# Ledger of designs, part 7: VHH binders against Mitochondrial Rho GTPase 3 (MIRO3)

Target 1, 175 residues: Mitochondrial Rho GTPase 3 (MIRO3), of Arabidopsis thaliana (Mouse-ear cress) (q9ma88r425to599)
Amino acid sequence: RKVVQCFVFGPKNAGKSALLNQFIGRSYDDDSNNNNGSTDEHYAVNMVKEPGVISDTDKTLVLKEVRIKDDGFMLSKEALAACDVAIFIYDSSDEYSWNRAVDMLAEVATIAKDSGYVFPCLMVAAKTDLDPFPVAIQESTRVTQDIGIDAPIPISSKLGDVSNLFRKILTAAEN
Short names: E, the ipSAE of ESMFold2; O, the ipSAE of OpenDDE; V2, 0.75 times the mean of E and O plus 0.25 times the DockQ between their complexes.

## First folded at step 1 (VHH)

Design G1 (framework vhh_7qbe_3; at its last look DockQ between E and O 0.64; V2 from the best seeds 0.00; counts 0 for: pae E 5.8 > 2)
Fold by ESMFold2, look of step 2:
Formats: structure tokens, sequence, C-alpha cells
Structure G1 (fold): chain B 175 residues (1-175), chain A 123 residues (1-123)
């Protein structure tokens, strides 16, 4: 089976760890259930099933949380070679979070270009249950269009909304 | 095409302060200020990334000038304090739209330029 490595970038408090926890939470609909999921504070691994799809087509998705250090990422340039998809999570209620995510995208894109790595990049708007910062939709639409990437994918606290993100990540990795 | 319009230049006494503004007509990832003094080549003054998390200054202005931006208004600022006669120049706003990480200290990194605003510091 194909294993998809998704690197999860974003400023502190944007929701990276919460996303990894939600990914594992979908692995346990009942306390008696077991599945192929695993996690620690840096990784989450699980299967992503399509409703009605034969299980031998399931994909294994690895979400790797990339932690921030004082002058960059806690991720070696060489480790980025394993990336199949990069996502950039920001707090949709916090303009600073959004602005920092754009800078992180620029940093990763620069490393990828200089190293010859090729992978899609997605923006993820977290905490959509909260009020967005003023002009958030207008600004994010304008910026993503000018950068040449898709508009940010919204996620909320409800489990169903998060599963759509995982499917979009897998789709991006396939194309 | 992306348009950059500087404002805020003028005549000021040595030791004084002035704030320059530059309004962009669209998205700019990095922005910077350059200046050209009488008889001199254009030189880097300061640069700032989209988030403001990366700022860089020429040695000649460190501690006196502060670059900032307001992304909601598409506006770049340069607060100039403790001005000296040597700061007399035409100040140019510059922008790069491509999102990549750099110090943004070189003219060839910038694709878009304003027409400049003159700052004259009298002794």
Amino acid sequence: as target 1 above (175 residues)
Amino acid sequence: QLQLVESGGGLVQAGGSLRLSCTASGFTYAMGWFRQGPGKEREFVASISWSGGSTYYADSVKGRFTISRDNAKNTLYLQMNSLKSEDTAVYYCAAGRSPYLSYWTSEDEYDYWGKGTRVTVSS
C-alpha cells in the first residue's frame, strides 16, 4: 500500500497538534476498537478509508508535525526529501497566524526549489468555529491566487469536517 | 502591473524624524526601502518579509530606522529617527511578489519599484 508523508507546518498555537489528535480520534469510534493508527506529539499514522471503497485500496497517511525553532524549523533540509504533501495550518481568527503561515510557505518553497524537491502545498484554515479576523476571506483568497495555490481548506472541531481534509491531502499527493 | 506609491518625504532638520509610506496596489511578499543620495549609487536601506518576522537593515541606519508593514492596507512604512545629513536621498519602495525566503538586500531580488520620495536633511 502507498504511504503518503504529509508535513504539517504552521505557527505555534495554530492547531497542528490538535489536527494530529483528531486524526487519531477518528481511529477510535468505540473504546473497544483497534486500528492501524499511531501517534506521538510529532507524528500521527492511520488509514484513510473512502466510504464504500474496497479496503485493499486504503491509503496510509502519516502526518508529521514540524516544530518551530528560534531561527527556522526543527526539520533538517534532507528530511524534507520524504515530503509528499506540505500543509500550512493557521488560526483563522488570528491575522498574525495567517501572516506567519505565508512566510513558512515561502521558506519551504525556497528549500524545495533549491533542493529539487517537488510536492504540492496546501493552506489550511483552522479554528473556523471562531470569528475570522477582519478581511480574512478576501485576503486569503487574494494571496493564494497570487501565489498560485488553492484557497485555504477550512477545518473545524467536528470530526466529519476533518476527514475531508485528509482526503484532499491524499488527492493532492496522487496528482 | 503592481504599482508602488511612496509618500512622506520632505525637508527635515538634522536630528529630526520622518515617516515614509508606500502603498502597493496588490499582494507583495517582501518589501524594502532603497535610497539614492546625490552622486551615489542606489543602496539598500531596509527590508521586511510578509509576516514582519524577518527584517534587515543596512549598517548605516541600524538603531535609527524601523521598517514595518500593515498587510490589511498593503502599506509599507519606514520610521526614520535621528536623521543625519548623510540620509539625504530619494527613497524608493521596492517589492517582490514571489514568496521565497531571502534577506532581500539586493536590488535584483525586487521586480517592482516606486518612483521615489525625496528626503532632505538640513544641518
Scores: ipSAE 0.052, ipTM 0.442, lowest interface PAE 5.8, mean pLDDT 79
Fold by OpenDDE, look of step 2:
Structure G1 (fold): chain B 175 residues (1-175), chain A 123 residues (1-123)
Amino acid sequence: as target 1 above (175 residues)
Amino acid sequence: QLQLVESGGGLVQAGGSLRLSCTASGFTYAMGWFRQGPGKEREFVASISWSGGSTYYADSVKGRFTISRDNAKNTLYLQMNSLKSEDTAVYYCAAGRSPYLSYWTSEDEYDYWGKGTRVTVSS
């Protein structure tokens, strides 16, 4: 498939919007204007170039931000069917953000299972420009290992460090 | 293998309170309490998610029991208030590492079990 749909989950202030902006080449400073409480689905579409691969093989990655309301996910089961890969982004400096992201992972996984959907899940540790919460590395490694997913991918939108996240997302979707 | 160790059981008078603890030897996403009374089948009591953001209670204990956890200590708690004679049971700590849960109240969702701690409520 030339188009990969990635659903982006995460708690508030985890850096979801920043990631999407970065994906489409918007500056970090432009994020101040997008806090419009609009119920509109935020998505970003861009092509991801693979090193050493002819341009004709470029894949289109769609990042779709999923908003979570207090009453649960705004995502319908039907919508989840379109998910090729799910990422769970959290603020690496905030333990609560981490905890919430893990809960989201579990919830999404449960919904997917109940619906008969299977897709890879990735954890994304955002805001690595900040001090990590205590035992962050140990806990994140332990949890991801125990639940059978890869260690969190560290990124900093502020620093422009995305650690090849988008390529990793595509790779995950292909496996 | 993950080990669960319960503590805090004992004899208490009706209307009294008791706090149970369960220490896990490792990470557990889902944690819960089950109980088995004399001559009864084991039944669900309460469960809690990793962050504690989701809690579930049996109807029989709702409003009286509170489940909580301290992930830093790998410890699960059950605060039992307004205890009744019908609460007399062996209480088992249960845990599951998988986030792929279908039913939080089902024993099948939990892969690890403690040996249990006895709670006796006297009239």
Scores: ipSAE 0.019, ipTM 0.386, lowest interface PAE 4.3, mean pLDDT 85
Fold by ESMFold2-Fast, scan of step 1:
Structure G1 (fold): chain B 175 residues (1-175), chain A 123 residues (1-123)
Amino acid sequence: as target 1 above (175 residues)
Amino acid sequence: QLQLVESGGGLVQAGGSLRLSCTASGFTYAMGWFRQGPGKEREFVASISWSGGSTYYADSVKGRFTISRDNAKNTLYLQMNSLKSEDTAVYYCAAGRSPYLSYWTSEDEYDYWGKGTRVTVSS
């Protein structure tokens, strides 16, 4: 069993907490009476298993939420040393959320390159149960092509649709 | 097809203010301002991310200059306050091919350049 460290980035209200809660088996509507929101130490850990498949190589995936200011960058280069794959989650209905997530990806990718770290970066379009912001498809296609990454992975924590994301994270970490 | 056109340069007295504009003919990611003074090498002034959420400034202009953009108008701005004689230069608008923030202070990261607009600060 291998352990994959996935760093989760994204602006406020992008759906990071909902994704982490769903990953550990909590429902979208579950209230949290004991939430530690003051540090970058938040994480969720679980095993990713394909239904109906038996394998001795099942992987442990760790989702580590990284806190970055919406108007700045708080992450040191040393903090990226343990990253196997980075995801950048945004609210697909909010253009500001998309813009900030792209800025975060650009900053993290630059620090990784300058520090000699190599890990894949994936964009995650959250809240796809809502209508996308105007020209969202045109903008996301242009940006991901120019950065050289895959198209954003759609999810909806409200609808319980996140299975494709975890599979893509593990596939990216292997390449 | 991408063209950058600067405007707003001119003669201004020390301590005065001036606003430069740069209009792009199409979409741009990172944008920045560079300047070249008499007998000097071209130097970085300021840069801004596509969203406008991240900005970078040369130490010599921090607190005096403000970079901003209006993506609906494809326009970049540089508000220059408390101008000094040392700010006398031709100011160039530049657009990068990459959204990468750390590289925006390097001239080599910009593929598209305007013709420049002259700013003269009298002492």
Scores: ipSAE 0.014, ipTM 0.318, lowest interface PAE 7.0, mean pLDDT 76
ESMFold2 (binder alone), look of step 2: mean pLDDT 85; pTM 0.879

Design G2 (framework vhh_8fcz_2)
Fold by ESMFold2-Fast, scan of step 1:
Order: C-alpha cells, then sequence, then structure tokens
Structure G2 (fold): chain B 175 residues (1-175), chain A 126 residues (1-126)
C-alpha cells in the first residue's frame, strides 16, 4: 500500500498537535501547540521510508487529527471507512488522559464492529519525558493484552523521538 | 501572503467528470508539494490527493484512486484535479492546500497557516 490513512484520537492536551507538528518536521513548542486553540481537524502528510529496509518507493502516511468537543470526539461512522490505522494518544503522566483514550478506543471499536470495518488500533503514550501515573503501566498492559492490541507505544515530542511510532504504523498497515 | 484560489466546481450527474483548478501565489510554487482536500456536508476534512513540487510523484486516497488525476503546471502556478466517474459520496467543498518541500501537508485550519484557500463546491446528484 502506498498510502496509509491514520486517524489520531485522544483527549485535549494528550499531545495530538505536538505529534502532528513533529511528523511534519516542526519543532515541538508548548506555546505553538496551544496558540491555535482550535478544535478544527488537522492533517499531516509525509512520505516515509520503511524502517530498516531499502525500498524502491516511499510510502505516504496521512495523519488525520480527529476533532474533540467537550470530552468526546467528532467523527461520522462513514468517515471510519477510510481508516487504515487508528491511534489513541494519551498523556502518560495523566490518569484522566489514559481513561479518556481507552474510552475513545472502546467507542471507535464499537462503531467499527457495528459498521463491519476492520483496522488495527494502536495506543500511544505521549510525554514520556514526564513521570507516569502510578497505575499506568499495570492498567495499560492489562487493557491492551485483554483486547489483543500491542502495548502502548512511547513517544516524547519534546525530545523529538517519534520514529518508533512511525515504524509501528507502517508494520500495522502491512498486516 | 500565500494565496490559493480554487475553481471549477459545480453540479454533475453520477458518472460525470469535472476538472478543478487552483491558482497559487505568494510563494515559490515549484518548491512545494500541492494537495487537494475535501469537506463533505456536515463532516470533517478528508485528504484526497497530492503531487510533488516537480510533478514527478503523485498520491491518492483509496476512495478516489483510478478515478481522479492530480497534475500541476509550474509555469502557470496552477494545480488541477481531474475527476472522472464521480459518485454521490464525492459531494464536498474541495480545497487546495500547500505542502512543504519535504512533502508535508498542513491542514487548512486557517488561523496559523500561511495559506488561504476559499474552496470550490462539487455536488454529485442525479
Amino acid sequence: as target 1 above (175 residues)
Amino acid sequence: QVQLVESGGGLVQPGGSLRLSCAASGFTFSSYAMNWVRQPPGKGLEWVSGISGSGGSTTYADSVEGRFTIIRDNDKKMVYLQMTSLKTEDTAVYYCAKGSPLWYLESRSGSYFDYEGQGTQVTVSS
């Protein structure tokens, strides 16, 4: 597949804007991420190479930030038909952020099941430069094992380390 | 500063064709990738297609692959979307969006992007 449509879910302040900015090569900046204040949908598109492999073609990743309103996400059932990979990002230092991301995953999984859509789901632990909340490791491992998805993928937009996430997205999309 | 002006939309029957145009100004056109995104009524933005600065590489969303063709004319600072075999689900406002030299696409979120595209309405109806 040359194009991978990745939908980005997560509560406010989970790091969605920072992830999209990092993906398009912009420096992480807390002020910049919050200056917009908008709940508008954002897209980040980049051509990436398959990690560890010399490819004759680059793949195009499309990251679509799903709008947040109040504590919920704004996305139609029909829009999910275009999803190749869903990511659910949370602030690894914030228990509320984790709980909301899990709720969003459950909601998206229910919509997908009802609509007959099948796509891989990935949990993304953002802000790993901060201390995790006490139950995060146990809870996240249990939840991901129970639903049959990979353990949460750590990233730190402040440190610029998001390469592992891109590798995981490409791998999931090729399954 | 950056200006993007879309045109060419209209009402078309299912199975019909339309060609959208985007006139760009305010930047070195050939140095940037160009993209088409669309917003169906009552829904969010959906990326449709992209073309590299040289025109040597193109990409398409699965929903339009084989039906749409993106081309550019760097001398005229224009990007086009040739749409064929149109479906009712193609009904949307279509926007032209500027990328980076490294193939980055920023959403048309307006407030802190340098580009300004007005959009052009495409309605596919019997």
Scores: ipSAE 0.000, ipTM 0.176, lowest interface PAE 17.2, mean pLDDT 70

Design G3 (framework vhh_rezetamig_d1)
Fold by ESMFold2-Fast, scan of step 1:
Structure G3 (fold): chain B 175 residues (1-175), chain A 127 residues (1-127)
Amino acid sequence: as target 1 above (175 residues)
Amino acid sequence: QLQLQESGPGLVKPSETLSLTCTVSGGSISSGSYYWGWIRQPPGKGLEWIGHIYYSGSTYYNPSLENRVTISVDTSKNQFSLKLSSVTAADTAVYYCARGIAVAGTYWDSKGAFDIRGQGTLVTVSS
């Protein structure tokens, strides 16, 4: 596969816009750049090397932010057919953000199941530089035990702290 | 085939605790990535998800009810239960116990979108 479509879900103020800006190499710019994005859909596209493999071609990774309206997400089941990997980003210092991201994962998984779509889902713990995992640590263990879901992937809003996430997204898309 | 059956009192006084039990037959509640939960339907209204539990004991509750709700599981009896404290007339509803199945590799597939339900039991809150 030449292109990996990664859909980015998460509540408002979770860091979705900051993640997309980091992905395309934009500099992190103070508090004003937190969630500095449109309420409309937008994309970030870049080339990423396949993790752990010497290959002739890098993959193209597309991060598509899913629109939010009234704490719900705006996504048709037809649009979800294009999803190769879904990530659910939350503010690691905010228990409400974690709970909402978990709810979004459940909602997306239900839509996928009802439509016959299959794609991996990953939780992403953002803003770890503000308050490293105080609330989510115990709950992430419980979630992992219940389903065997991968533990949340930690990232900082600062530029350069997200390469591990992008490698994990590519790995998930390929088994 | 798997069957779920609610049991508990049909009448509860205001301010008391509503207690319901679900008995699972034809399958085990300790097997796999299933979650087990409660949903209710007040007269003339839609379905409302109350909460659910995994066999591990991990619980997830409707935020509007979380301060009053406790769901527990007893794998040795193949049962799970609901406690709803401080009830009022607004808690009058048909209560259903239900099973959901999470998609492999995900947390769970939907609150309120269970694939198997009991027949329901009417609980009236009245003095």
Scores: ipSAE 0.000, ipTM 0.182, lowest interface PAE 11.7, mean pLDDT 70

## First folded at step 2 (VHH; from D5 with S54K; framework vhh_7qbe_3)

Design D5a (at its last look DockQ between E and O 0.54; V2 from the best seeds 0.00; counts 0 for: pae E 4.9 > 2, grease 26.1 > 24.2)
Fold by ESMFold2, look of step 2:
Structure D5a (fold): chain B 175 residues (1-175), chain A 120 residues (1-120)
Amino acid sequence: as target 1 above (175 residues)
Amino acid sequence: QLQLVESGGGLVQAGGSLRLSCTASGRTYSMGWFRQGPGKEREFVASISWSGGKTYYADSVKGRFTISRDNAKNTLYLQMNSLKSEDTAVYYCAADRSLYYSQWSDYDYWGKGTRVTVSS
């Protein structure tokens, strides 16, 4: 499989667009000749080397930002048909952002189960370079363990944090 | 062991209002209300997501009942307005440990119920 479709969920201002911008605006050493996608299309495309896979077959990772209307988050099963991995990004300095991301995860997971889709879900803690809301790390670790997913993957505005995330996304898509 | 304790039931005149509460002894994710009338099967009433941003209602109670929650107090509420005789039932609080499963009928934890009787 050459293309991995990763759907990016999260509340407003959690960092979805910043993540896509960093994916496009950062050159990976193994991807020196790749073409970045257009920022105007709500998608970001890049090529990522995946360890331990088919020898010369690189994986293309597509991040698709899921947009919501002004009044709330609405999702259809048709929207999920192409999803290989779902990530849920939240602002680690904002407890409301965390609570909203948990709701989005619950909705997506329920729709996927009801539709017969199977794909991994990951939580992503954004803005880890800011002060977290009180007990944020303890709370997020406890909740993710309770619901049976990995602890949130931290990212910040610094380069380097996001490259690790992209590789974790590809690894999750294989399993 | 997670405990769910309902309160607020009682005798109410038709057209009246009542507010049920359910206090959990620990953290819960998806929560809901169910009821069982005399000689009837248990039926879904309402459910609510973790943040309170998503609510679901049975058709028979839409527009009359409002579900809400206060996560700081581990408490679920059901505001029941415009009560009818067919609302007479034992009302049960239900909660899930997992967000991954249905919010409408397959809950892991149940309270013992609180009786609501609506008189003409």
Scores: ipSAE 0.096, ipTM 0.472, lowest interface PAE 4.9, mean pLDDT 76
Fold by OpenDDE, look of step 2:
Structure D5a (fold): chain B 175 residues (1-175), chain A 120 residues (1-120)
Amino acid sequence: as target 1 above (175 residues)
Amino acid sequence: QLQLVESGGGLVQAGGSLRLSCTASGRTYSMGWFRQGPGKEREFVASISWSGGKTYYADSVKGRFTISRDNAKNTLYLQMNSLKSEDTAVYYCAADRSLYYSQWSDYDYWGKGTRVTVSS
């Protein structure tokens, strides 16, 4: 079984923890996992089932949340070497969240480039159950087009709408 | 092709202040300032992230210079305070459409520069 490692980036309150919980089948309201402040790294592991695919061919997806400090995020070159795909989650209702996610993308891309690593990057527009910030669609489309990545994938953990995000992550890693 | 136009350079007395501007003809994600003094190599001055949340400065200008940007106007700024004779240089705006930020001179687009002269 192939294991795919997905690094999850995003600003505070972007919905990273909610996504990880959803990935492992935890309830959205289960805040118990949000406070696991004790571990430096939060990760979720699950198999992603694809329609028409035999169960023994299922891929294991690891979502690793990267913690953000005030001065940035701690990402070593060595750690980034394990990244097969990176996702950048932002709150679609918060322009600041979007801007910060773009900054994170830039930082990760820079580190990757300098280190000689290449992996696909995906933007994830979370909390679509909320009203989007003004010009959100236009801005996100423009930026993703400019930088040559796919348009943001909309999700709502609250509504249980993940729009096949996990499959898209796996697909990206295979390309 | 993306164009960068610097402005705001001029003659200023030591201890004085000057504000540089750089206007881009389009959206850029990585932006920074470089300078080249007489007989010196081009050197990094400051860079700023897309959101403006992160800034980087050369040690020689820390505490005196402030980089900022207005994305709505596609404009980069450099507020220079407490200017010294050593700050005399042509200041260049640099930008990149890629999501790379660097203290290095590997930007895709460069302005023609604006001259700053600090007199004693």
Scores: ipSAE 0.348, ipTM 0.696, lowest interface PAE 1.8, mean pLDDT 87
ESMFold2 (binder alone), look of step 2: mean pLDDT 84; pTM 0.859

## First folded at step 3 (VHH)

Design c1 (from D5a with S98E L99F Q103T W104P D106E; framework vhh_7qbe_3)
Fold by ESMFold2-Fast, scan of step 3:
Structure c1 (fold): chain B 175 residues (1-175), chain A 120 residues (1-120)
Amino acid sequence: as target 1 above (175 residues)
Amino acid sequence: QLQLVESGGGLVQAGGSLRLSCTASGRTYSMGWFRQGPGKEREFVASISWSGGKTYYADSVKGRFTISRDNAKNTLYLQMNSLKSEDTAVYYCAADREFYYSTPSEYDYWGKGTRVTVSS
């Protein structure tokens, strides 16, 4: 059974907690108190089913929220150990949220490069039920093309449109 | 190719203020200001992240200089207050081409500089 560690980054109020709660709500039928015993950690674990395949071939996806503080160099290279894929979630209606998410991606990518770590980075546009900030499509297209990553993946926890993200995470972790 | 153009340099009296600008011909990520005084090596002054959320200053300018940026205009600023004769230098704008943070010695793009002279 394959396990994929997905590190979740994003500014305050970007929807990280909503995403983790939505992920658990999708067929997580067991509760383990050892997981919720970690005071500063927030994470969710579930199995993602492959369409048309028996459950024994399902992959286990772990979503781990990573805390980044603005006060100094707060993310260590050790904190990125075991990262298979990183996602950077932002509020698609808020230009500040987008700016901060890009800065977080730059910091994580720099640490990974300096440490010799290689993992895919994905931008996640949350709250797509809201109107995007002015020039959001132009800005996100320009930045993601400049960086050499895929266009942001849209989700809406309010509308329940998040399942496509989990499949894309698993696909990215393979290549 | 990316071009950086500095402006705002000139002659100013000690205790005065001056604002430098640097306009980029395209997208930039991390940006910074450096200076080179007479007979000295180029030294770091200040840097700013792409969003403007993180700034760094050399100890010699902390509390006197403020770095800022306007990404809509592709422009970097340096507000210099309480200027001293020791601040006399050619000021250079620098920018990263790549998304990664650069050390001061590793910036990809440099302007030609703007001269600041602080008189007695």
Scores: ipSAE 0.087, ipTM 0.535, lowest interface PAE 4.6, mean pLDDT 78

Design c10 (from D5a with Y56R S98E Q103T W104P D106E; framework vhh_7qbe_3)
Fold by ESMFold2-Fast, scan of step 3:
Structure c10 (fold): chain B 175 residues (1-175), chain A 120 residues (1-120)
Amino acid sequence: as target 1 above (175 residues)
Amino acid sequence: QLQLVESGGGLVQAGGSLRLSCTASGRTYSMGWFRQGPGKEREFVASISWSGGKTRYADSVKGRFTISRDNAKNTLYLQMNSLKSEDTAVYYCAADRELYYSTPSEYDYWGKGTRVTVSS
């Protein structure tokens, strides 16, 4: 697929906006005199390309932030039909953020199963420049192994590294 | 294999309170409480997600019962307040080892129950 639709879930302050801002691209409302334009709909678009590969293997990643209210997410069952990869981001220093991200993953996985939708789910550990919550590595490893997904992918806005996440999204989208 | 053991049942006067516990022999995800009263079918009481962030209650117990869990102890709780004679039942703990939110009828593991009698 040349366009990969990634839905980004996560609790408040998990780093969703920071992640989208690290993707080189435009929000469709950035130029519309909207100083507060990240609340309602937020999209980030970037083309992922392996150096030296054929141009027809290039993929466009669309990261769409899923709106949240009271730690729930605002997304219709029908909208999930467009999801190619689901990303669940959490603040690696906050146990509450981790717990809520796992609950969101469980909810999305349940909806997908009930609707017959199939897409990979990735956990993303944000703010890895901060100290992790107690037993974070042990807990996250056990939970992701139990549910059959890859270990959480670390990122940090302060360290500016999202290249590993791009590669993981690309790999997940191939299956 | 996962084992669930309920405790905390007993005799209590109408308007009183009881706290039920359910200890699991291993990790669980979704957990819930069910009950079966004299001459009634087994019915859903309450459920809780793994993190404790999501709970559901049957209308008949909402506002009176509180479900909670302590994952470090593999223990589920049901705090029952303002008990009524119609709350008299055997209370069963149920659990799922899968991440998916199970519907009440889909729980894989069940305890043997603890008896609660509310006298008029």
Scores: ipSAE 0.014, ipTM 0.352, lowest interface PAE 7.0, mean pLDDT 75

Design c2 (from D5a with S98E L99I Y100W Q103K W104P D106E; framework vhh_7qbe_3)
Fold by ESMFold2-Fast, scan of step 3:
Formats: sequence, structure tokens, C-alpha cells
Structure c2 (fold): chain B 175 residues (1-175), chain A 120 residues (1-120)
Amino acid sequence: as target 1 above (175 residues)
Amino acid sequence: QLQLVESGGGLVQAGGSLRLSCTASGRTYSMGWFRQGPGKEREFVASISWSGGKTYYADSVKGRFTISRDNAKNTLYLQMNSLKSEDTAVYYCAADREIWYSKPSEYDYWGKGTRVTVSS
């Protein structure tokens, strides 16, 4: 069983806590109200079934929320040594959420480059059931192409369907 | 392609102030200011990260110049205070579209420059 450590970045109200709660697989334990940014770190652990054509394997995905101050990072470069995949979540209806998520990706990528760390970075567009902000489609496509990463992965927290994101995280981590 | 346009240069008395602006035609990540004085090589002045959370200054301008940016306007600023005759130069805006490598010596895009003359 492979353990994948995924670091979760994103501005306040981007949907990080909602995403983490979905991955924990909580059907009755509703402590999500207390998991809304009162601590510098929280995590989700889920056992994911990966149906393959040849084999069915179980993997453990660990999601760790990273807190970043409005004017800087609290994450040290040493902490990034444990990262297998970084995701940057933003509210797809909010231009400032997008701008801050790109900012976080740029700084994390710079720290990783300077430290010799290499891990995949994925953009996650949350709240896709809401209307996108003006120029969002054009801007997000341009930025991801410019930096050489995949287009943002859409997700809706209200529907609870995160299976596509799980698959993409695990696939990215295998490389 | 990305274009950078500087403005705000001019003639100013020693001890005076000027604010330079640089407007980009599109998104930029790391940005910086460089200058080239008469008979001198181009030198680094200041740089700023995408978020504005990290700034770097040449020792010759620390405490006198302030770099800032407005990402909503794709605009970079340089507030120059306590100007000296040694600050006379053409000031160039530089930008990096690569977020992977934000070193002052490795900018990919450059403006045409704006001239600053500091008289004694």
C-alpha cells in the first residue's frame, strides 16, 4: 500500500475544510464546524479503491491543509520535503481567490525549485456550481499554460463528488 | 508577446522624489527595476515577488526606494526618495513569466526604459 502525502493550499473560504471533510469519509461525525481554520494544520486520510483493468489496489491518501498568512508563508522549505503532490484550491466564482491561489502556487514552486524539490502541482477549481468570475476561463487557461501545469480540476463541494480529483492526485504522485 | 511600458521619469533636484510606473500587457510573476547610468553597466535596483510579500533591494537604494505592485492593474511601481546625482540613469522595468525561477539576473522581458536625471 502506497502512502501519498498531498499538501493542500488555498486562500480562506476557498473550500479547503469542505474538501478535507469529504475525503475523511465522515457520514455521521460532524466536527466540520470546528475544523474551519482554528488550527495551523489539519488533515484527512482516506483509503481509495483504484479499479484497474488488470488489478484492484488500495492506496492511502493523506491530505494536509497548509495555512498561509495573508502577507506571507508559515511553511518552511524543510516541510516541503515531505510533499508528494501539492494542490492549490480556489473559489472559481471569486477573482481574488484565484489571484491568491496563483500567488501561493508561484511561491511554493519557487521554494521547491530553490530547494531542489520536485513534485507535481495541481490547481483545483472549487464551487463550480457557481458562475465563474469575469475572464476566469481565459485567465486560468493562460496562466496554467504559461507555467506548464494541467488545466484546473473542477470540483463541487455541495455534490460531495471528489472521485476525479482523487484519481488525478494518485496519478500525479505515481510519476 | 508581453510588453512593458515605463513612465514617470524626468528631471529632479537632488533630495527630491519621483515615482516610476511600469504597465504590463499581461500577467507577470517576478518583476524588477534595473538602471544604467552614463558610462556604467546595467545594475539591479529592486525586485518584487508575485504576491508582493518578498522584496529585494540593492544596498545603494535601501531605505530610499520602495518597490510595490498592483496586480489588478498589471502595474509595477518604484517610489524614489532622497534622490542623489548617482541615481541619474535610464530605468528599466523587467518581468519574468516563469514562476519556477525568480532571480533578478534572469528576467525574460524588458521595457524600453525611462530616463531619470538628478541635478545637483
Scores: ipSAE 0.014, ipTM 0.252, lowest interface PAE 7.0, mean pLDDT 72

Design c3 (from D5a with S98E Y101W Q103T W104P D106E; framework vhh_7qbe_3)
Fold by ESMFold2-Fast, scan of step 3:
Structure c3 (fold): chain B 175 residues (1-175), chain A 120 residues (1-120)
Amino acid sequence: as target 1 above (175 residues)
Amino acid sequence: QLQLVESGGGLVQAGGSLRLSCTASGRTYSMGWFRQGPGKEREFVASISWSGGKTYYADSVKGRFTISRDNAKNTLYLQMNSLKSEDTAVYYCAADRELYWSTPSEYDYWGKGTRVTVSS
């Protein structure tokens, strides 16, 4: 019954839609978002069961896909008020996807800092069924250590390996 | 502490080109170039985000200067084309080590500058 709002950021083709569609199994359109702005959002809701516990301890996870328009990326501080945890998903085989995800994290972190909001940020390495870009492990380790966040969480929607991510999101939101 | 070292300055004829470099002793995020001409206040020239996907230029240099970076080398570049006498200045590299967009006044780390002189 406890609800966790997870905002999903990432560049085009990073795997955001595949993540929402494959694992959560339920999607909602948010009609409150106008496409005239630089951002748009869609969301998916599901209950995440904790293995080995009673069903009344289950958590509800809401994944909100935050879309960025080609004319720029700009979020209002008000848009982040409902965020319990932010994830930044990138294509692990594409260095430009990684760089763009870091830029998105930087913008969200700046707005959160300026507004006094506090929520965990997680990097998500998608498409791990593909070969990583050159020096991907060294680069992602350097960046995440330098900015003080956890190492990227690997997933593959193609291989169905996504369950670990949702448990980590809930753990981060509870800390 | 983070150190920034500029290079590539020198004497060049009007209409010529120069490429400035700035090497950082460690990882940087937002970076920029500033300049201070004789008898003038320091002014913004250009800035670049971590990925290079966001760049900003002062109106006086748009179309002539190009900012770029090579993160593997911890190096920032400024390609200056069609140089004018008004571009004569000491050019400073600036950087932030935090993962935030910095305005020109908010950069925490600065180099000591490299001098560019444009003659007629």
Scores: ipSAE 0.016, ipTM 0.409, lowest interface PAE 5.9, mean pLDDT 75

